# VH-VL binders against q9r0b6r508to684, part 14

Target 1, 177 residues: q9r0b6r508to684
Amino acid sequence: HIRSDFRHGAGGWQIRSMGVSKRPLQWSQSGLLLGLRGGEELSAPKKFLGDQRLSYGQPVILTLQVPPGGSPPPIQLRLEGAGLALSLRPSSLPSPQDTRQPRRVQLQFLLQETSEEAESPLPTFHFQRLLSNLTALSIWTSGQGPGHSGQVLLCEVQLTSAWPQRELAPPASWVET
Key: E = the ipSAE of ESMFold2; O = the ipSAE of OpenDDE; V2 = 0.75 times the mean of E and O plus 0.25 times the DockQ between their complexes.

## First folded at step 20 (VH-VL; framework fv_oberotatug)

Design z03 (at its last look DockQ between E and O 0.03; V2 from the best seeds 0.00; counts 0 for: pae E 12.0 > 2, placed apart)
Fold by ESMFold2, look of step 20:
Structure z03 (fold): chain C 177 residues (1-177), chain A 125 residues (1-125), chain B 107 residues (1-107)
Amino acid sequence: as target 1 above (177 residues)
Amino acid sequence: EVQLVESGGGLVKPGGSLRLSCAASGFTFSNAWMSWVRQAPGKGLEWVGRIKSKTDGGTTDYAAPVQGRFTISRDDSKNTLYLQMNSLKTEDTAVYYCTTDYYDILEGYYYFDYWGQGTLVTVSS
Amino acid sequence: DVQMTQSPSSLSASVGDRVTITCRASQSISSYLSWYQQRPGKAPNLLIYAASSLQSGVPSRFSGSGSGTDFTLTISTLQPEDFATYYCQQSYETPWTFGQGTKVEIK
């Protein structure tokens, strides 16, 4: 897995602007502050990019910290690669819960065609082609969620990969050769 | 490059109606909160109202002098903000600016970071 | 509603002068204050947000200070392009309100 947990800084994540002036990213020991303005994206560092075909069909997992009485803002995951661009929605939304306590919430973005925001007339296998040379992985969110009090933090980003697991057998104690 | 271009201003008689448009480019319009701010000739600035992004509820708020007479709407497919002005009064004579609004959810700061060049509305007999 | 009062209403200054403009709120607004510049015939532009934070692309000769009810915009060395009208704006509560403006003119 490829992870950013932000305990000691922004982890190479940056604000990318499409038409507004660049501004500094704010962080804390608990995570990155989600306070993006219109036209801004939170862009992933190089370790999330390149050939990520092993992540096809696997989730990107965002861990958020939501204060009491708050909710996660609407979030989209944007991918660019191999000359293609896609936007993804979360695979499921959190159910309504008692918000009197601080909590961490996970959002999962399954890296497959079923998660795309809109059907696109893209070539066959476009998602896998995009992942063969991922050039951008970005988080889009509104600057204001349903809750306007407290602080919503991005605590962790994990890109899941399917890697075959192999086990080493212990040495045989009684080898007969 | 962020661009906001207002249009639709002109001369109208009291009691009339006028619709202003604001064409937006250079940013993701559908994520933005937008306002109208007006300035009577030779006078100061006055906030008219705001519309939130659809994902934040799409709700509108208005200053008291225009409540019930003005309606702010948006068309995200055309990157366009609208101001429908009905029952116009001579006091509504102003240059009307559209703005992008920034709201800092952590600290609560709110400001108008980008402005169009404005369109003049004159309400006169 | 929060009423914002600027002082002075106008001033004359020479290029190179240090200029200060004050803004007073009718109630405490913490640091929920922004400053805008409007050149003649042009739209306003944001200079300062959060009372003291400089907007990107704004020259460093501009600075803001204050909290509560009393705020100051300072231009350390006035330039020819700084002859304009300046407005403060509170964002403590709706309706968002502006000061009446301060016109800075060539002496």
Scores: ipSAE 0.005, ipTM 0.482, lowest interface PAE 12.0, mean pLDDT 80
Fold by OpenDDE, look of step 20:
Structure z03 (fold): chain C 177 residues (1-177), chain A 125 residues (1-125), chain B 107 residues (1-107)
Amino acid sequence: as target 1 above (177 residues)
Amino acid sequence: EVQLVESGGGLVKPGGSLRLSCAASGFTFSNAWMSWVRQAPGKGLEWVGRIKSKTDGGTTDYAAPVQGRFTISRDDSKNTLYLQMNSLKTEDTAVYYCTTDYYDILEGYYYFDYWGQGTLVTVSS
Amino acid sequence: DVQMTQSPSSLSASVGDRVTITCRASQSISSYLSWYQQRPGKAPNLLIYAASSLQSGVPSRFSGSGSGTDFTLTISTLQPEDFATYYCQQSYETPWTFGQGTKVEIK
């Protein structure tokens, strides 16, 4: 697993707001503030990049703290590598809960070929090629207007990796030995 | 609370000039995209133009009817939006509203989430 | 430019009525549509964005639907304060354009 828990800082993540400007993420002990006006692009640090083929089919998990009565804003995970790009949406949305107190929710993004932006999934070979040389992993989120109240915090990002079970079965054809 | 207060409207002759101001408060003005929208008496709404934040390039866009005659600018240190109107025409007569523009970088939506009370500009001989 | 056409231009209704206003775009604008309310002598207020998303603070009796070229604003139960003029606005491409407006009057 590769993880950012933001307990001691932004962990190398960068933010772009309103579509153009990049800046260091503002960190607090509770996490990274999201949902600013216009939304954000959060760029993952190098530890999330490179050869991530072992994460194929595994979830990227975002842990968010939402305000009382609130919900996570729309969020997409975008992958770039080998000249390819793919956007992923959460596999599940959090259920409505108690509106009286902040709550933590988890969004899971499965690293798979399917994309909401494409009529057909990316061919597996190309997706594997993307994962083999992941040059960018970014979290894209919608924002809030100036009149909106409450803060959404990103508390943790986790990339799950699997190990080939070579002793039990031959590795998949796309797995390099 | 978000507040937008337009000023500078008045009576002007065709060919004249006028500068409108919009004083903003209750939000981080420097990060905001802003627009002017006008409404002729008894008519509908018409987008005039916009200015992006400095961090997003500070660029401006205008509707065709005002292109080359109107200039939108901003002073972030004063939280003020301006509309310089030159070569005014009778058809420019309208209530002019300043708006905060919301642009969602993820979904691409663009809308005017807050409006001022407007200031009346009358162009008449 | 994308042309927005509202229907009807005006309508008469009573408190408690269900009111439906339509907006048609000259080309597909996906879901890039907002609705505004303007009370007499007042500035417009945002009601709906992204075709169906309710702006914070707006009563739930307001709803938006549609995609592509045809959109609808619905007031489920008209209230006295809802007598106003309503405008649709496309955010698909600049220049941003508005519908002609629909005036909701007291019957």
Scores: ipSAE 0.376, ipTM 0.793, lowest interface PAE 1.2, mean pLDDT 89
ESMFold2 (binder alone), look of step 20: mean pLDDT 93; pTM 0.936

Design z04 (at its last look DockQ between E and O 0.03; V2 from the best seeds 0.00; counts 0 for: pae O 12.1 > 2, placed apart)
Fold by OpenDDE, look of step 20:
Structure z04 (fold): chain C 177 residues (1-177), chain A 125 residues (1-125), chain B 107 residues (1-107)
Amino acid sequence: as target 1 above (177 residues)
Amino acid sequence: EVQLVESGGGLVKPGGSLRLSCAASGFTFSNYWMSWVRQAPGKGLEWVGRIKSKTDGGTTDYAAPVQGRFTISRDDSKNTLYLQMNSLKTEDTAVYYCTTDYYDILEGYYYFDYWGQGTLVTVSS
Amino acid sequence: DVQMTQSPSSLSASVGDRVTITCRASQSISSYLSWYQQRPGKAPNLLIYKASSLESGVPSRFSGSGSGTDFTLTISTLQPEDFATYYCQQSYETPWTFGQGTKVEIK
């Protein structure tokens, strides 16, 4: 898998927020600050891009630290490649917790054909083509409401990669003979 | 504290020109999209146009009634928004407000979260 | 252009009253609707965004609801400072357009 843990910096990620394009990230040892007014577009560094077909069907996992009693803002994952684009929503949403301590939650995005921008799923072949030449991977967040008292931090991004067991499994439907 | 102060309003004859300024403070002006909104006396609000931040291309959009006659610009070094109004018409008579624009880049919402106190432009023969 | 129509154009109310203002869009604008308050001789102030989200610093007696074409601004208990003109604004598509306004007057 490919991972950014933000322990020692922004790790090549870039941010655009509220009428601002590609500004420096607000980073701390705890992670990248999210949920600023207007929301954010976080652009993944090159190590997440290129041929990512081995990540087909695998999760992209975002680890977030949310403030006491808080929840992560709405988040989408956007993929671009081979002239195609796809937006993914989390496969599961964490439940709000009424605690007085910050907590870490994980959002998982399955790299699959389902798109929020299309009435029908992207054909597998096209999705594979997108993954084969991934030119952009970005995290999109909505902004925090006015008066928000807590900070949401992105602590980790992990792209799961698995080698296909071609010898043990039937070919995927996208494989052309 | 966000402050927006419009100036440059006054009396002008039809066909004349006027330039309004909006002095901004209390926030990073260069990062924000800005709009002009006007209000004719005793009437409602009318969006005039907007200008995006430089990082987002600095492009402008205008309402149809002012298209081709009005120009919005900005000087980020001076934290100032401008509205150049040419070929003014009587129907351009209004209080002109500058606004900071909020948009959610994910959800696409767009609204005006801060307003100046406005400057009056009167177009009359 | 999307037309926004408010109802009523004006109303008279007393302090303590519940006030309801409606805004109708000529087409569906989802939840892309904001409400503004303009006191006499003053600039507008944002009250509600995203149809129902309360702007920071706005009293909780203000609330917004609705989606699609029909929206409502409610003042649960009218206060003296609430006598003003209220405007809805759609942010569904440019050009941005406002309702004609609703003037809330003292009875």
Scores: ipSAE 0.028, ipTM 0.671, lowest interface PAE 4.6, mean pLDDT 88
Fold by ESMFold2, look of step 20:
Structure z04 (fold): chain C 177 residues (1-177), chain A 125 residues (1-125), chain B 107 residues (1-107)
Amino acid sequence: as target 1 above (177 residues)
Amino acid sequence: EVQLVESGGGLVKPGGSLRLSCAASGFTFSNYWMSWVRQAPGKGLEWVGRIKSKTDGGTTDYAAPVQGRFTISRDDSKNTLYLQMNSLKTEDTAVYYCTTDYYDILEGYYYFDYWGQGTLVTVSS
Amino acid sequence: DVQMTQSPSSLSASVGDRVTITCRASQSISSYLSWYQQRPGKAPNLLIYKASSLESGVPSRFSGSGSGTDFTLTISTLQPEDFATYYCQQSYETPWTFGQGTKVEIK
């Protein structure tokens, strides 16, 4: 289990875009502002990358804080690895809550083929291959600018592992089919 | 750059109806909650009501004096906020402003950050 | 509903004067108070939010203080463009409510 909780900074997360990196992340001890413009993604630091096969079938969990009465915007988790790329949708979405206080919600992205945003033309076992050498993990959203549905704080990101130890056995060889 | 432009004000008799429009530009209108605020001539500011974004449920809240008589709506395809005013009273005479009802999640705080120029509604016999 | 009471209702001052305006809430609103300036013939604009935070582009001669029920807006050295009406507004709970306003006039 690998975690960013942002209590002491942006935790190595960065905004990436097709152009020059235009702006710094905004953050507080409560979280990282997840307000992205078109063409921008929020990229994870190296600790989330590499051989993450023990996370197959496990969730990536985003803990968000949303404005009072608001909802999270649509969010995709994007993965690249082993020459493959895919996008995931959350397993479930919380419903809007009419309240005067910000609320915390969790989005879970199950690292399994059933969570893919669209049907993928990728080969059999592609998810496991991708996780054997994960080179990018990114958060993308269609929201932009200051608006209630576009304003969420990212309070924590957790990559869940089936094994408690951070060390992995040597990777098994796979044959592409 | 950000602009809110109200229109539709005018003279109307008590008991009449009037529809105000607020044309928005320079921001992603569909993401914002919007409010109406009014100011009677020579008087202070009074919040009229708000409408949430459709993503956040699209629901409305109203101040007590206008509840049941006024209806706020939005058309995100036209970037336009509306105020339908029915059963108008002389006490409704005011300049009507549209404004963004903004929540700053980093500060944990609501405020009205963008205002239109206002449109005058006069209710008199 | 939260009632907001401003004092004074009006005041006369000269350029260079220090001006203070108070706002009292009928119940505790923590720091959920904003100050707006309305120049004659214009729409209001935000000066201060969260009781003491200065909005971007607002001159540093404006400051706010207070928490709970009692709040103060201060203009340290009044300028000709500061002759306007000032409103406090609570954002603790709906309905959002404003003070009655304080008109600052040239002496």
Scores: ipSAE 0.512, ipTM 0.753, lowest interface PAE 1.7, mean pLDDT 84
ESMFold2 (binder alone), look of step 20: mean pLDDT 91; pTM 0.927
ESMFold2, look of step 21: ipSAE 0.312; ipTM 0.681
ESMFold2 (binder alone), look of step 21: mean pLDDT 92; pTM 0.934
OpenDDE, look of step 21: ipSAE 0.000; ipTM 0.570

Design z05 (at its last look DockQ between E and O 0.04; V2 from the best seeds 0.00; counts 0 for: pae E 5.7 > 2, placed apart)
Fold by ESMFold2, look of step 20:
Structure z05 (fold): chain C 177 residues (1-177), chain A 125 residues (1-125), chain B 107 residues (1-107)
Amino acid sequence: as target 1 above (177 residues)
Amino acid sequence: EVQLVESGGGLVKPGGSLRLSCAASGFTFSNAWMSWVRQAPGKGLEWVGRIKSKTDGGTTDYAAPVQGRFTISRDDSKNTLYLQMNSLKTEDTAVYYCTTDYYDILTGYYYFDYWGQGTLVTVSS
Amino acid sequence: DVQMTQSPSSLSASVGDRVTITCRASQSISSYLSWYQQRPGKAPNLLIYAASSLESGVPSRFSGSGSGTDFTLTISTLQPEDFATYYCQQSWETPWTFGQGTKVEIK
């Protein structure tokens, strides 16, 4: 598994935007403050990128800390790779819960076609193609922005991998005569 | 500058209803969690309830004495917080303050940052 | 629920006195405590959060201390504008609860 837990810094995560100015993340040993302005995404460092085919059909797990009585805002996991761009919704939302204290919750984003936030047909094997050369993995939230209350902390990001892949059958040999 | 101005207080009979308003300015109201806190004459402070921002679900929570009788709502287009009080009792007599709820998720501290001036509700025959 | 108990309920003091107000929680609340000042006829205002951190613009004669269940607010040299009622409030868990208040009066 590939993981960011923020115990020793922002873990290489950065704000990505179309804007002309760069701003630093607000960080603590408990996680990153997930207060994004419009047009911003929180982008993952290189260790999450590249060939991630072993994660097909497996979740990306976000561990969040929400305030007392709070819940995760709408979150999309955005992926880019192999000339494709996809947005994913969580495979399920945590049950709404009016807790008396801050709590940790997990959102799971299954890296599979069923999690895509789209209805139109896509190229055959597009998800696995994208994962063969993942160039961006980003977290986006709508309408959250920085504020005084309802803030959410991103405590951990985990990219899980499937069972060790069995050795593929040898390629068919065609000998020229 | 942040300002909160309550209105709608007055004299009402037991069993009656009253609606309080809190006009907000100087901050992004739609992102804020808001509370009502009351203070009976000569008594201390009592939290009444809270409404979350719509982006955080817009849900409400109430103190036990008012649950089922009071309803907190908001109109983000008017930057206004409301408290609908039904089935009023004489023990509901108080100055009612609206507040901004501040929660610092990095440290875990929750407090009432800005307060209005209060509006008096008197429930009496 | 966390209950907060303040003492004393009231006290009399002179300008220049050192004043100490205590607040006790019914269970450990770490440092999740705030102090408010309410002058006569006015809305409350935040003085101290996180048990010991001064809010912006609060004079340095105010200080807070404590953790766990026992907390204190200290006014090192009482000024005429400090005659008010003071409240503690726990921020450990909902429902949010306040102490009953401590009224500081002119001797």
Scores: ipSAE 0.071, ipTM 0.592, lowest interface PAE 5.7, mean pLDDT 82
Fold by OpenDDE, look of step 20:
Structure z05 (fold): chain C 177 residues (1-177), chain A 125 residues (1-125), chain B 107 residues (1-107)
Amino acid sequence: as target 1 above (177 residues)
Amino acid sequence: EVQLVESGGGLVKPGGSLRLSCAASGFTFSNAWMSWVRQAPGKGLEWVGRIKSKTDGGTTDYAAPVQGRFTISRDDSKNTLYLQMNSLKTEDTAVYYCTTDYYDILTGYYYFDYWGQGTLVTVSS
Amino acid sequence: DVQMTQSPSSLSASVGDRVTITCRASQSISSYLSWYQQRPGKAPNLLIYAASSLESGVPSRFSGSGSGTDFTLTISTLQPEDFATYYCQQSWETPWTFGQGTKVEIK
């Protein structure tokens, strides 16, 4: 798998915000600050891109720290490659929050053909074509209003591969070459 | 605190021109989408147009009644929004508000979360 | 353009009353609707966005509901400061359009 844990920097991630207040990427050892006004587009660094067909059907896992009484903002994962684009929503919703203390939650996005934006899933061949040349992986978050309090942090991003060492293993049987 | 202060309103004859200004503070103006909204005396609200941030293309959109006559611009170095109004008509008489526009990049929601006090434009012979 | 039809145009109410204002869109606008309050001689203030989300700082007696074409703004217990004109606004597509307004007056 490929991982960003943000322990030693932003790890090449870039942020674009929209709305009244755009901001530069804010990093701490606790993670990247998310969920501000207008929402954010976080663009993954190159290590997440390229041929990611071995991640077909595997989850991209976002680890978030949410404030007391808070919840993660709506989040989508967007994939681009081979002239195609796909948006994914979390396969599961986080459990109810502990109102007294910060909590870490994980959102999983399965790399599969289904899209919340399409009436029908992307044909498998096209999806694998996308994964074979992934040119962009981005996390899109909804923003918080001006009066919202509490900070949501992105603590980790993990792209799961079907094989622990992609370079040393053949593609999974479901992966078209 | 977000503050928007409109100025430049006044009396003008039909066919005349007027430029309104909106001085902004309390937020990163250069990153903000801004709109003008007007309100004729005793009437409702009418969206006039908007300008996006430079980073988002700096493009403008206008309502049909003012298209071709009004121009929205901005000077980010001065934190100022402008509305150049040409070929003014009597029906352009209104209080003109500048607004900060909230846009959520994920949901697409769009609304006006801060408003100035407005400046009155009166077009009359 | 999307036309927003607001009703009633005016209503009289007393402090403590439950007030309901409706807004109808000429086409489905999903949840892309906001509500504004304008007190006499003042600029509008945002109350509700995304049909039902309460803007920060707005009293909880205000609530919004609806989706598609029919929307409602509710003031559960009218307060003296709530006598104002209220506007709905669609954010589905440009040009952005407002309802005609509803003036809430003292009975």
Scores: ipSAE 0.444, ipTM 0.793, lowest interface PAE 1.1, mean pLDDT 90
ESMFold2 (binder alone), look of step 20: mean pLDDT 93; pTM 0.945

Design z06 (at its last look DockQ between E and O 0.09; V2 from the best seeds 0.00; counts 0 for: pae O 8.7 > 2, placed apart)
Fold by ESMFold2, look of step 20:
Structure z06 (fold): chain C 177 residues (1-177), chain A 125 residues (1-125), chain B 107 residues (1-107)
Amino acid sequence: as target 1 above (177 residues)
Amino acid sequence: EVQLVESGGGLVKPGGSLRLSCAASGFTFSNAWMSWVRQAPGKGLEWVGRIKSKTDGGTTDYAAPVQGRFTISRDDSKNTLYLQMNSLKTEDTAVYYCTTDYYDIFTGYYYFDYWGQGTLVTVSS
Amino acid sequence: DVQMTQSPSSLSASVGDRVTITCRASQSISSYLSWYQQRPGKAPNLLIYAASSLESGVPSRFSGSGSGTDFTLTISTLQPEDFATYYCQQSYETPWTFGQGTKVEIK
């Protein structure tokens, strides 16, 4: 699995926008602040990109921390690759609940054409072609802002893979100075 | 700059009704949780109720003395918070403040950060 | 519901005095407590959140302490602009509740 947990930094995630201004991410050891403005996306680092065909039919999982009694805003997962672009909706939407404490919620985005936010989803072959050369993976929200419900933390992002786990060979040490 | 301006206060007889408005500007109103807080003349502060953003379900919560008599609503297209007060009693006489609820996700603490100047409601015969 | 009890209800003080106001919760609220200042004829404004954290722009003569059920607001050297009413407010659980207030008056 490919994972960002944000305990030691923003993990290479950046805000992407159509405007010239790129504001810095706010983070803590609990996660990244998601309070994105409209027209902005939170873009994933390189480790989530490239050939991700082994993730077809598997979820991307967002773990969020929401304020007491709050819920995550509407969120789309946006993918670009092989000259294609699409947006995914989560498999289920949590219902708001009155609570006394902040709580963690997971959103799952199944990497499959059935999860697309479109009237005419891509055929399976084209979806898998997109995953063969993924050039962008982004989190978009409907304009989360200041206030009680405007501060949601992204605690973890996981890209699930069917790849069998293997121990990597030790780093090469043949070069000496 | 954040501004909250209450209006609609006045004199009303017991059993009557009144609607207060709070015009908001300088922030994204549709993302905010909003509260009403009241203060009887010469007395302390009392939380009346809260409405969540529509993203969080748009639901309301009320203090016991006003439950079933007061209704908080919002119109995000007009950046306006409302308080509908029915079956008014003399003990409802107060200055009514509109506030923004603030929760700092990094520290986990909750408070009322912006306040209007208030509007006076007097309930007497 | 969490009931908040302030003491004293009023006090008289001179400029330069050290002023202490207490607030007691009917149950433990950890550090989920804020202090507000309300000057005559004005809306309240936040002084302290999280029991002891000073809001931006609040003078350092204000300080807060306590956790659990017992909390204190201290003004180390009272200034003319500090004559006001002070309220504590718990944010542990709804309904949000305030103390009765402490009026600080000119001696």
Scores: ipSAE 0.115, ipTM 0.590, lowest interface PAE 4.8, mean pLDDT 82
Fold by OpenDDE, look of step 20:
Structure z06 (fold): chain C 177 residues (1-177), chain A 125 residues (1-125), chain B 107 residues (1-107)
Amino acid sequence: as target 1 above (177 residues)
Amino acid sequence: EVQLVESGGGLVKPGGSLRLSCAASGFTFSNAWMSWVRQAPGKGLEWVGRIKSKTDGGTTDYAAPVQGRFTISRDDSKNTLYLQMNSLKTEDTAVYYCTTDYYDIFTGYYYFDYWGQGTLVTVSS
Amino acid sequence: DVQMTQSPSSLSASVGDRVTITCRASQSISSYLSWYQQRPGKAPNLLIYAASSLESGVPSRFSGSGSGTDFTLTISTLQPEDFATYYCQQSYETPWTFGQGTKVEIK
């Protein structure tokens, strides 16, 4: 696993605001503050990049803290590598919000070819090529939306890596050992 | 696109009352802190007061010159900010702007990132 | 209340000139300082926040610097649309206060 828990800093993450106002990346021990009034591009640091083929089919998990009565803003995960780009949507939506207290919500993004957004999914070979040389991993938010009351924090980002189970079966051809 | 449109300005006698409105669009109004800022003719800018979002308590703060006379309120269902002005004085004569207030909880930075075009209030005998 | 004093109150300049406006706070306000531009007959627009951060959409010829009590707004190369009145504003403590303004006029 590769993880940013933001307990000791922004961890190299960078933010670009696309909303009504620009702001620098703001960090606390509780996480990174996401903008309320505009979209944002949050760029992952180098440790998330490079050869990430071992993460094929595995989830990228975003842990968000949402305020009372609130919900996470629409979020996409964008991958870039080998001259290719792909946007992923969350595999599941969070449960209804407790209106009384803030809560932590996890969004999962499966690192796989997407067929929900695009009429034609990226061929597996190209997706694997992308993962083999991941040059950018970014979190994109649309900013304000219905049900988004209060401030949202990004508390954790986790990239899950799968290792070949050599005891059970030979690794997939795209997995380098 | 963020848009703020003030209305309700006009001529009023000293001691009179007036209610200003600010119609907001292009953003989630219910999440926004809002302020009124005024500008007397040929003079500088003066902060009048603010109202926080309901999520942040919906509380209001006022500048000393208007404290007890002016009331800021909001109707989130109508995306509208209000300024009720009572016991008006000649020195309240000004263009009144509504603003969106950007607030950063980490740094405490606070600024007015969007302004309406203002509405003129003239208090005169 | 924190008093904000701008200097000068007015200045004359030509297109292409470098223009510098200063703002002094009666007490330290750290970096809690914003700059606004108000063109004649128009509403103010935010230029700079947090003393030196450029607002989205604002031309790069505008810059802000300073911390504590002394702040500066600089226009590197004055353009025709820059003839306006500029205001500083402290957000260190309520009530929020503005400088008296600096009018940049055409020479």
Scores: ipSAE 0.010, ipTM 0.621, lowest interface PAE 8.7, mean pLDDT 87
ESMFold2 (binder alone), look of step 20: mean pLDDT 93; pTM 0.945

